# VH-VL binders against q9nrl2r1430to1533, part 5

Target 1, 104 residues: q9nrl2r1430to1533
Amino acid sequence: GGVHELSAFEQLVVELVRHDDSWPFLKLVSKIQVPDYYDIIKKPIALNIIREKVNKCEYKLASEFIDDIELMFSNCFEYNPRNTSEAKAGTRLQAFFHIQAQKL

## First folded at step 1 (VH-VL)

Design e4 (framework fv_erenumab)
Fold by ESMFold2-Fast, scan of step 1:
Structure e4 (fold): chain C 104 residues (1-104), chain A 121 residues (1-121), chain B 110 residues (1-110)
Amino acid sequence: as target 1 above (104 residues)
Amino acid sequence: QVQLVESGGGVVQPGRSLRLSCAASGFTFSRYGMHWVRQAPGKGLEWVAVISYDGSNKYSVDSVKGRFTISRDNSKNTLFLQMNSLRAEDTAVYYCAKGRYSSGYYGMDVWGQGTTVTVSS
Amino acid sequence: QSVLTQPPSVSAAPGQKVTISCSGSSSNIGNHYVSWYQQLPGTAPKLLIYDNNKRPSGIPDRFSGSKSGTSTTLGITGLQTGDEADYYCGTWDSSLSAHVFGGGTKLTVL
């Protein structure tokens, strides 16, 4: 850990945010529009929250950053079935993340 | 009028298959999650399976996994339960039920009258 | 066995109040909305309470629900002979990825 890793985390989050398949992950799921989401998903997270944590230097280890990204994908696959547009986007974005995460 | 009507039950021998249907009317079927719930003679309610509004999300009780498949046809307002490799323990009245929300997870607010499945030798 | 625990039976006289309990764990009642169902003999179940304490249209206010921690309660006041039925609690269970019902409580009105 340290400040040198912040630039790598920030670059990767920006790449994820700009990816075509990021749309299900940009912000937390709405409790009003999807009321059962928070009953099923106990640790909700989204790219805007992860990016804020990066900017505040809250990740001490690369593993902590990777864990939050993987939690985001895990939540997607737990709530959304494999044949949904959300799950398909998540599958493609997760594959992209795994390739980029080799730089960490 | 809002209603669900089940059909397809009957008496079958162990190892055989049945397909249950549930015809929905009086509400926008494609908006809501749907359930199959069963009740063995003299026993309580046992949840079997749920399918989300668009047919993409499916969960079922462990005892029927690999044998039962829930599906729906939104163009025909119909819910299905394909039951393969039937066992004596599957003997029950099978109800279809509408969830209050698109996921189906909470509040089953409309129930069919049930269809009886008897698995016996 | 049922994941949610209910008493098998309760009895009360017409006009009295009865309370039916339902106990679970953090993976079900503790973290999810609870519903209550009434099943009259020979009929399909009917939703009485959803989202812990809300009544569907047409359910009289003498039926009420409450939830505290990992337990939930159905209250029935002003008991009528027509309330004689089996009552079930139900909710989602995150650890099982399944909906679960209580074992049911038979209400006898004397």
Scores: ipSAE 0.000, ipTM 0.562, lowest interface PAE 18.0, mean pLDDT 86

Design e4a (framework fv_erenumab)
Fold by ESMFold2-Fast, scan of step 1:
Structure e4a (fold): chain C 104 residues (1-104), chain A 121 residues (1-121), chain B 110 residues (1-110)
Amino acid sequence: as target 1 above (104 residues)
Amino acid sequence: QVQLVESGGGVVQPGRSLRLSCAASGFTFSRYGMHWVRQAPGKGLEWVAVISYDGSNKYSVDSVKGRFTISRDNSKNTLFLQMNSLRAEDTAVYYCARGYKSGLYYGMDVWGQGTTVTVSS
Amino acid sequence: QSVLTQPPSVSAAPGQKVTISCSGSSSNIGNHYVSWYQQLPGTAPKLLIYDNNKRPSGIPDRFSGSKSGTSTTLGITGLQTGDEADYYCGTWDSSLSAHVFGGGTKLTVL
């Protein structure tokens, strides 16, 4: 039999999930814990949603996958002031993503 | 009244295990990140571990990795620290503490009174 | 020993002002919020300052925090005998994936 290998998108999502700075991005922001979030952020997304889309083969182009990851970071920077731990984690994770995305 | 109450400490010999518990009351436990912090006799504070509000993300200090496991049961408003393969250097007062926000990067605004763990032969 | 450096002790008379320094690096103080804690003898720590310079409810304005680059400072004015305690800075360290505390500073008011 053949060996299954993860897609480039799945491999990158796994690396993002395992990164120390992924904690703000693992799941959708809770409406109960952060009630004003969904009044400000109109296109919410998180790594678990992106991973599900990868698994369902919903990304036809690398640019579509990159757009969803960049939306996730954009939402972080729009909601969280630059001096927050969330925004700083986002800045470092985004830098890591940009290096890895060159493989796509 | 916001409270954290630790239990499960005691005197044990090296190599044994203990499970610490922290009972939370007076706030919505499931909205906060939670920490364990220890203090050896006459020494300073040493952070041990943190767990996110939903239990999906957790970190611990290198000296306890593979031996200590932080966990939580939001249905019971309880935080746990499973301590295996205990060493003399684990002797300390163990505090549970609430992060002042839901994430794991935040400082601690509410502290329990502590429970004492003594590892001696 | 500790990745955050504090002086081991500081002392002053009642009514005076003291500052307690805490020095780190870009992976901790330079990149994350700093908190300060007071520990009276025989008690659990108490949060004095969070988010670099904010006071929790019940903390008097005699206590202040500031952060510049990779260093932070706790200021205490109008010293009282009840301020005798150990003081700790604390923050997240992204290179260690861990929270770190300073070694603590013993404040003596004589």
Scores: ipSAE 0.000, ipTM 0.569, lowest interface PAE 17.3, mean pLDDT 87

Design e4b (framework fv_erenumab)
Fold by ESMFold2-Fast, scan of step 1:
Structure e4b (fold): chain C 104 residues (1-104), chain A 121 residues (1-121), chain B 110 residues (1-110)
Amino acid sequence: as target 1 above (104 residues)
Amino acid sequence: QVQLVESGGGVVQPGRSLRLSCAASGFTFSRYGMHWVRQAPGKGLEWVAVISYDGSNKYSVDSVKGRFTISRDNSKNTLFLQMNSLRAEDTAVYYCAKDRYYKGSYGMDVWGQGTTVTVSS
Amino acid sequence: QSVLTQPPSVSAAPGQKVTISCSGSSSNIGNHYVSWYQQLPGTAPKLLIYDNNKRPSGIPDRFSGSKSGTSTTLGITGLQTGDEADYYCGTWDSSLSAHVFGGGTKLTVL
């Protein structure tokens, strides 16, 4: 724990948010656009929620932060078929995340 | 190769029935929602019906409710449209189309070449 | 009579640009993703744009989509004679529990 780890988490979230493939992950999926999403996905999460948790110092271990990011990708692949733009964006962003997470 | 092939069209008199089939190949048929879309001669596209990946959810346009039934057989990679009580206004080319999503929400990314249905007296 | 309104025709010369409009309401375009389809004479429709502004693989970047409120537009730049076709917008309508298409726009190049 400490400030150095929070700085690393903040930097990583900012890099993810700025990535071209972040668009499916910026905020929670809309019930209006996707009405059955919350019937299928039991632990919804998005980058705006993860960033808020970083800012509130809710992550005590790097593993907790990584788990939330991985949950976000897992939800994407559970809900969205492989051939969708969402799933393809998720695949590319997850690969980018795994490279950046080497810094943690 | 991803393909959809329609069959079962023909010329019929008003009040009769036809069953259209759509054979799918080159993708995992059981993962996607499927649509029927029709086009009357010289007219625009008109959506007819959709069925979810597992057949549990179905929707159809009001003008065919009670007359047309969409169904699928995932073991045979085949989509069906049972058309009863056919009317002159049902005359069209009927396309089957694959949805981008498993529950048949939006975006038809693969289309068949269509099968012609003519309802005449 | 379509719930989504498109102009019946549009025309321009080769190399020019055109935009095709599609207007709906909150129950359709306002709350759902929009797709655009190209239909060449005598052929099945082809998906050109999905999720408001995304192109399938194989669709050139001359084609673009945008959505604002209850309206969407298809943009085509660098017009070619091979672009002569009917263009349709499409989306889900929550009030009808149905997918709806626009009436179609015939594009004539020259």
Scores: ipSAE 0.000, ipTM 0.572, lowest interface PAE 13.8, mean pLDDT 87

Design e4c (framework fv_erenumab)
Fold by ESMFold2-Fast, scan of step 1:
Structure e4c (fold): chain C 104 residues (1-104), chain A 121 residues (1-121), chain B 110 residues (1-110)
Amino acid sequence: as target 1 above (104 residues)
Amino acid sequence: QVQLVESGGGVVQPGRSLRLSCAASGFTFSRYGMHWVRQAPGKGLEWVAVISYDGSNKYSVDSVKGRFTISRDNSKNTLFLQMNSLRAEDTAVYYCAKSLYRGSYYYMDVWGQGTTVTVSS
Amino acid sequence: QSVLTQPPSVSAAPGQKVTISCSGSSSNIGNHYVSWYQQLPGTAPKLLIYDNNKRPSGIPDRFSGSKSGTSTTLGITGLQTGDEADYYCGTWDSSLSAHVFGGGTKLTVL
């Protein structure tokens, strides 16, 4: 990817971070607060890690960026029961992402 | 109609092996984690193992580690429990059960009728 | 002993209310959601309560759950003879990397 692609990834990550439903995704889940998370989730990721990868130009294709965002949502739904506030936030943020990702 | 049907139980001598099967129908099997739970005669429920929807993650109770292996075949909607080096303490009714939420190991909302395993010398 | 502790039995009359306790620790009930299961004689278990206090479709509102600290309770109101069963609490234990059940409580409706 070029400057245009990197700018688009940064813009989308900023929009996700600022969304009301981003709170479960801003940082890695705390092992102290949620001890079984890392027993269940083998590829942990969060928006701060994805943003850092964007800033370091580690995404060469839009598909690589999209895969990391989708992994983040997949982890949310794997760990959190469907009717939890985390899963509900994830569902709404994922729908928002799918709409915005059409611009990529 | 959502159903789970276990099979493969029987009477075996200590040190022998059995493979249990659980046939799933009425739901998208490949979306859900699956469990094995056992119950010794007159005793309570004891969780045995779980496998993730895609088979990539597995957990089992310490007393069966190295002896029991949980696996699944999503193309056949079937869950398996390979039981090696059986002991008298493994005598129980074995239930398969479905996780309530897609992509989660929490809660067992659908249970089979169970298959009986008796380890007797 | 069982990681989650339940009384072995409880008894009450038809129409009365009963509560069944389940005690654990920080590695299980203290940090994870809890569930309750009903097992009628000769049958497979049935999910009664999930996410500490929610009921699946088809479970009467006579059944309720609650969680406080490292303990959870199952409440049953308006007891019926058909409620005679074994009841089990369940949750994940992060120290064992395993799901754990309580030892079970036999409910007798006299």
Scores: ipSAE 0.005, ipTM 0.585, lowest interface PAE 13.0, mean pLDDT 86

Design e4d (framework fv_erenumab)
Fold by ESMFold2-Fast, scan of step 1:
Structure e4d (fold): chain C 104 residues (1-104), chain A 121 residues (1-121), chain B 110 residues (1-110)
Amino acid sequence: as target 1 above (104 residues)
Amino acid sequence: QVQLVESGGGVVQPGRSLRLSCAASGFTFSRYGMHWVRQAPGKGLEWVAVISYDGSNKYSVDSVKGRFTISRDNSKNTLFLQMNSLRAEDTAVYYCARGKYFSGPYGMDVWGQGTTVTVSS
Amino acid sequence: QSVLTQPPSVSAAPGQKVTISCSGSSSNIGNHYVSWYQQLPGTAPKLLIYDNNKRPSGIPDRFSGSKSGTSTTLGITGLQTGDEADYYCGTWDSSLSAHVFGGGTKLTVL
């Protein structure tokens, strides 16, 4: 179901954006500021892009939405060493996401 | 006070070279990307080149590739633009501008007042 | 031609409002945050809006930005004669590996 599922996706994205640990994920990493990022990360994504896709009704299945959120975390862990503030924030936010995603 | 000051502009003949400098003060220069942006008389803004915070990545518009080289010296808080094989169409005011760190805005929040380059015989 | 498309000019009377559009594609506005710049005659550009809709300190709240898909809009309310300037949108373009500016919009306050 299309429109009903979009309401759930929008609610979850809002919860992720408001979470204390969302700061590394709010927008795309700048190629100018972090130039080696795009040499390592081949499919960049961020919460602002995911939210735009939700608002445009581009997710037809919950799995497509979940895949984009998981790609975001996967990119974080691939680029950032595990002991960084970014990786620690990503670990906590991903755990929060997994709890909420049970409802999708 | 956060400030950028350009220098090195002047009047030169076609085919000659100029080296522009941009002196930064009031912030940690080595943590920001830096841009050169130009504006021909009566025309709009044209982005020229960017250099990453550590100097490892550089990008420029196609029209200046092979002729212009952006560089920086973080120990001197200075940005450079080496301009070779200058053409009449390179005549413009050249601005240096500061970019933001990746978690901040993607805008150019600090600009110099510009230095004028005139390529004329 | 400019990769980002703006109208060449707009005009309105003091106290009115204007909107300036900027249209791009998925490789620029669609995937990156947008900034807007004001250039008063004879001066360097000044950042008005960053991150699509945020104002730097010192920019009045009558300036606003918004983004929808591959387009962005600068709104100016309560127009003043001092707003007469050129306005530019700007963003990164992933396909070009370059920063791109719109062609600029000349605002005339009649």
Scores: ipSAE 0.000, ipTM 0.558, lowest interface PAE 15.9, mean pLDDT 85

Design e4e (framework fv_erenumab)
Fold by ESMFold2-Fast, scan of step 1:
Structure e4e (fold): chain C 104 residues (1-104), chain A 121 residues (1-121), chain B 110 residues (1-110)
Amino acid sequence: as target 1 above (104 residues)
Amino acid sequence: QVQLVESGGGVVQPGRSLRLSCAASGFTFSRYGMHWVRQAPGKGLEWVAVISYDGSNKYSVDSVKGRFTISRDNSKNTLFLQMNSLRAEDTAVYYCAKVRGYSYHYGMDVWGQGTTVTVSS
Amino acid sequence: QSVLTQPPSVSAAPGQKVTISCSGSSSNIGNHYVSWYQQLPGTAPKLLIYDNNKRPSGIPDRFSGSKSGTSTTLGITGLQTGDEADYYCGTWDSSLSAHVFGGGTKLTVL
């Protein structure tokens, strides 16, 4: 990715963070509050980690950035039953992401 | 056992419609995007359309826009391609294929056997 | 006209090595993961390489992928007659909002 692509990643992460449905994704899941999470989810990630990677220019391809965002959603759907608030928020936020990612 | 089985192909006159189906089994269908890919006799692979895991996002190749519609029914583990205003150049084997990851940006890791569509006058 | 350019054919003798090229642009290969697909005569395509250079379970290490800039190559070593097939590269194209394939390369083992 060039400077233009990295700027697009930052813009998109900011839009995701500001979205009403971002609340399950802002920070890593707490092991204290959710003890079995890390027994089930082997590659945890959150928007604060993704944003840090964007700021450090760690994404060389749009596909690498998309991978991390999609990993975040796949972790949500793997851990949380479909009827939960977390899964419903993830479904709506992922749909928003897919529309915005069209620009990448 | 992960499987995709296409159906609904046949021989039709130009201007007619067909609906293709793809029955999925052996994976959580509702978590993956799905593609339709076609191949004309003696020609290469041509991507047709993709649909996101929840059906909220759809993309298709320009030559079929306005004529073909991709859709899915997650309760039945089935992918569809509604093909209207068929033309001779739509003659091909149509494959359904599973997206490798959760994003529709990824390539295809599981393919069906294909169903043949022949548009002839 | 395919968006991704491959040679139409390649050939070599059993036991030899071949490379199949695929060239694109910054909106496709330059910015997205590439996959390679093998299509044996009369069969559906099969995923051979994903994420530029990774092999699915069951694909022998004779098959390799590499990517540099806006181009990618499929390498096949120790050629066998069973490798005769059409090979396709594929990736997402951000400018088209579409998945694109190369035109395909027919591999003949002489």
Scores: ipSAE 0.013, ipTM 0.708, lowest interface PAE 8.1, mean pLDDT 89

Design e4f (framework fv_erenumab)
Fold by ESMFold2-Fast, scan of step 1:
Structure e4f (fold): chain C 104 residues (1-104), chain A 121 residues (1-121), chain B 110 residues (1-110)
Amino acid sequence: as target 1 above (104 residues)
Amino acid sequence: QVQLVESGGGVVQPGRSLRLSCAASGFTFSRYGMHWVRQAPGKGLEWVAVISYDGSNKYSVDSVKGRFTISRDNSKNTLFLQMNSLRAEDTAVYYCAKGPYYRTLSGMDVWGQGTTVTVSS
Amino acid sequence: QSVLTQPPSVSAAPGQKVTISCSGSSSNIGNHYVSWYQQLPGTAPKLLIYDNNKRPSGIPDRFSGSKSGTSTTLGITGLQTGDEADYYCGTWDSSLSAHVFGGGTKLTVL
């Protein structure tokens, strides 16, 4: 929208979506592929949900946006053992996020 | 680029076994769930089985439970369907299909051309 | 019989529009994302719609999907003779722990 921070959030989400390591985070985890996920993860979130919240102007502070992104990574590390492709992708994407978030 | 190729079909007598293979290329096989779907002559699509991206979770239609086993070898980019105790009603073209991307919720977006299994006496 | 109900056939003239319905229950369409598939004679199925209403790259915008409650519809506008095919809806069913397809609808362009 007209709020400069919302434009920055949209830009950052687009950068995350375009990153090679975004694949575990693009959409909510599928119950067909990971049926025990929702027994373990109580606050599921994904980049498509975060982007929708940005577009609906639901983030009033940068900290709220950052908290949702960090929740997404936290869920990844809670569910996935460290030696998995998901956890490795999450580690790299989180590092990229921390660098990009400095622009906020 | 992105391709699935089934093999292993044939003509067998009731009670025999077949092992189907599906070779994947052009995408990162280990990131996707994989399905087997069959189609009897002149009939509609019937889902058979699915395996998660890492092989840890499997589901199959009740009519094949205890007879068919889905498996995968991510190091070889290959999906398998072991079919035991075959029945006449298992006669169909068997397709492998790339399932939803690990974090996506629907859609089999890549299909092989199918391999034909005929169970007859 | 399929747990997802589609009409067995539908027909319309070139340039017209059709909608193909698919009805289920809360254990399938009501709680899960829906896909639609096109099968041309002698070919493997092709994904037309995923996640209720999204098109894969390469699928023209004259194909659309929608979901309402326990039903979903495939819309096809600007009908062409090349659209003659069987169309299938598909989704997960939580009560069966299985993916289910509709029985299929044969589209004829008269």
Scores: ipSAE 0.000, ipTM 0.579, lowest interface PAE 13.0, mean pLDDT 86

Design e4g (framework fv_erenumab)
Fold by ESMFold2-Fast, scan of step 1:
Structure e4g (fold): chain C 104 residues (1-104), chain A 121 residues (1-121), chain B 110 residues (1-110)
Amino acid sequence: as target 1 above (104 residues)
Amino acid sequence: QVQLVESGGGVVQPGRSLRLSCAASGFTFSRYGMHWVRQAPGKGLEWVAVISYDGSNKYSVDSVKGRFTISRDNSKNTLFLQMNSLRAEDTAVYYCARSYGKLYSYYMDVWGQGTTVTVSS
Amino acid sequence: QSVLTQPPSVSAAPGQKVTISCSGSSSNIGNHYVSWYQQLPGTAPKLLIYDNNKRPSGIPDRFSGSKSGTSTTLGITGLQTGDEADYYCGTWDSSLSAHVFGGGTKLTVL
């Protein structure tokens, strides 16, 4: 990896955070609202964690960054039924991500 | 039936402390997040604090940070609010409420009857 | 003032319909589910609406909720004298890391 790749990851994360459908993904699911989430989802992740990893230069390959974003979407679809607002937001944001990720 | 009962309110002078309790019954207390909400005389609802089902996460409104501490004892099915350095503006009815909801959002589905705290000089 | 804006009062006659508005921003109503609470005089609040438009068991269908963008409304049809109460909207605010309530609306049925 390099500084160029880190800049590209930061740009993509910023675009995802600013997207209207990012709301289910901004922060980890709270144990206040949904106590069973952490029983079902074994590798929780969110955009704030991914952004922190980018800023700390923890992604050495584009594939590692892409894998974390895809894990985030996979968790959403595993926990949330297809007709929920969360799943619909995830579907739209994932499509947006796939278009933007072509640059990586 | 699901029930929450607050206690521990009273009349105190500014600068003193009170500890409120909320006794839960009729549900598995350890599986739910819990809130404290207050209402000053003639005013609207003001959220005070929340605690996760396991006690690991807590949030509170800025005006009580450093003075109020939310805690719970799952073995006794009891929620607590420790209130230190009380001020006249803390005068209110204090309600406990049970939390549940969807990802990143929640609602308070069960409320206690409230306990009155009056801070007067 | 409250982060969520409600009118301070609303009034209508028995049998009529009323709507109570609640306006916020993207950090609260825009990105989170909304709930509504009823507080009858001298009593604790009671949940009326959750997840924007759903009713708990025991809440009659004349109460309804809706959300559009950063605003939400509570609708009450077939008004009864027993509906005289304060009504509050509520949701999480991501910018504040706090739950927020509207300032409350006093409904008078005359």
Scores: ipSAE 0.013, ipTM 0.655, lowest interface PAE 7.5, mean pLDDT 88

Design e4h (framework fv_erenumab)
Fold by ESMFold2-Fast, scan of step 1:
Structure e4h (fold): chain C 104 residues (1-104), chain A 122 residues (1-122), chain B 110 residues (1-110)
Amino acid sequence: as target 1 above (104 residues)
Amino acid sequence: QVQLVESGGGVVQPGRSLRLSCAASGFTFSRYGMHWVRQAPGKGLEWVAVISYDGSNKYSVDSVKGRFTISRDNSKNTLFLQMNSLRAEDTAVYYCAKHYRSFGTYYGMDVWGQGTTVTVSS
Amino acid sequence: QSVLTQPPSVSAAPGQKVTISCSGSSSNIGNHYVSWYQQLPGTAPKLLIYDNNKRPSGIPDRFSGSKSGTSTTLGITGLQTGDEADYYCGTWDSSLSAHVFGGGTKLTVL
């Protein structure tokens, strides 16, 4: 508890988490539920990991933060066929992110 | 018509200075990161420096750090490279190039100028 | 010296297929999108591929890109004499805080 100013990165990641289309991205894909995911995706990432990196002050530049989020979307489109709910959610969330990221 | 036009190259002696300019037209210059890339005669591409859309972030290769300064004037749609303490190994064609998107890490250049030649010789 | 490793040259006959490799590390290709550039003699470089495998408008589909781990490959099918050029891979390197290019590959069409 305390009074603090949220960083621009924290504000943006909170907006992404709150977005209706964030559901495929909140946590890492389960190896048990999706066994071939980690055979295809070599650099897994999710919003909970990105938020943790923000909280630990691991992003020194906007570009580093943006790259991790773009990696998350890239993984989504690489694994999921474009007609899936996951890919459609990713497309909409990525468009939202691109608008917000111009502020960084 | 999207264009980048470099100017300011020439022949100079070692230890001297040159200032390169890159005039941009046909896109919203103030929204994109801009790069300088050079190519020595008969050699490959070597990245020199990048500047963020608003000028707040700058990066350069170690070999030019402290000697070269990248800057921009968004009101004039112009990118600059101030080159001090020039060395023979700085001899190259210098290209300015536009980052392909308005956000993200600086990996990708979709618009290039024709280049301006810098020759450092005694 | 280049941080990204490309073969210095490749050659093939008209109509054939060629692949050009580019190898890096986790700090560059492994962690960032890759672009490929074509440089015709006496001209500025031209963007061929961005975001690992996407083509700008005007680039024919016989050019393709792929990325696996810390390596990337440019594929060219249906080779034409007008494809004779130097080809460069490029990406960002987080450990250097710098953009890096491969050393370039000269393509000769026999």
Scores: ipSAE 0.000, ipTM 0.588, lowest interface PAE 13.6, mean pLDDT 87

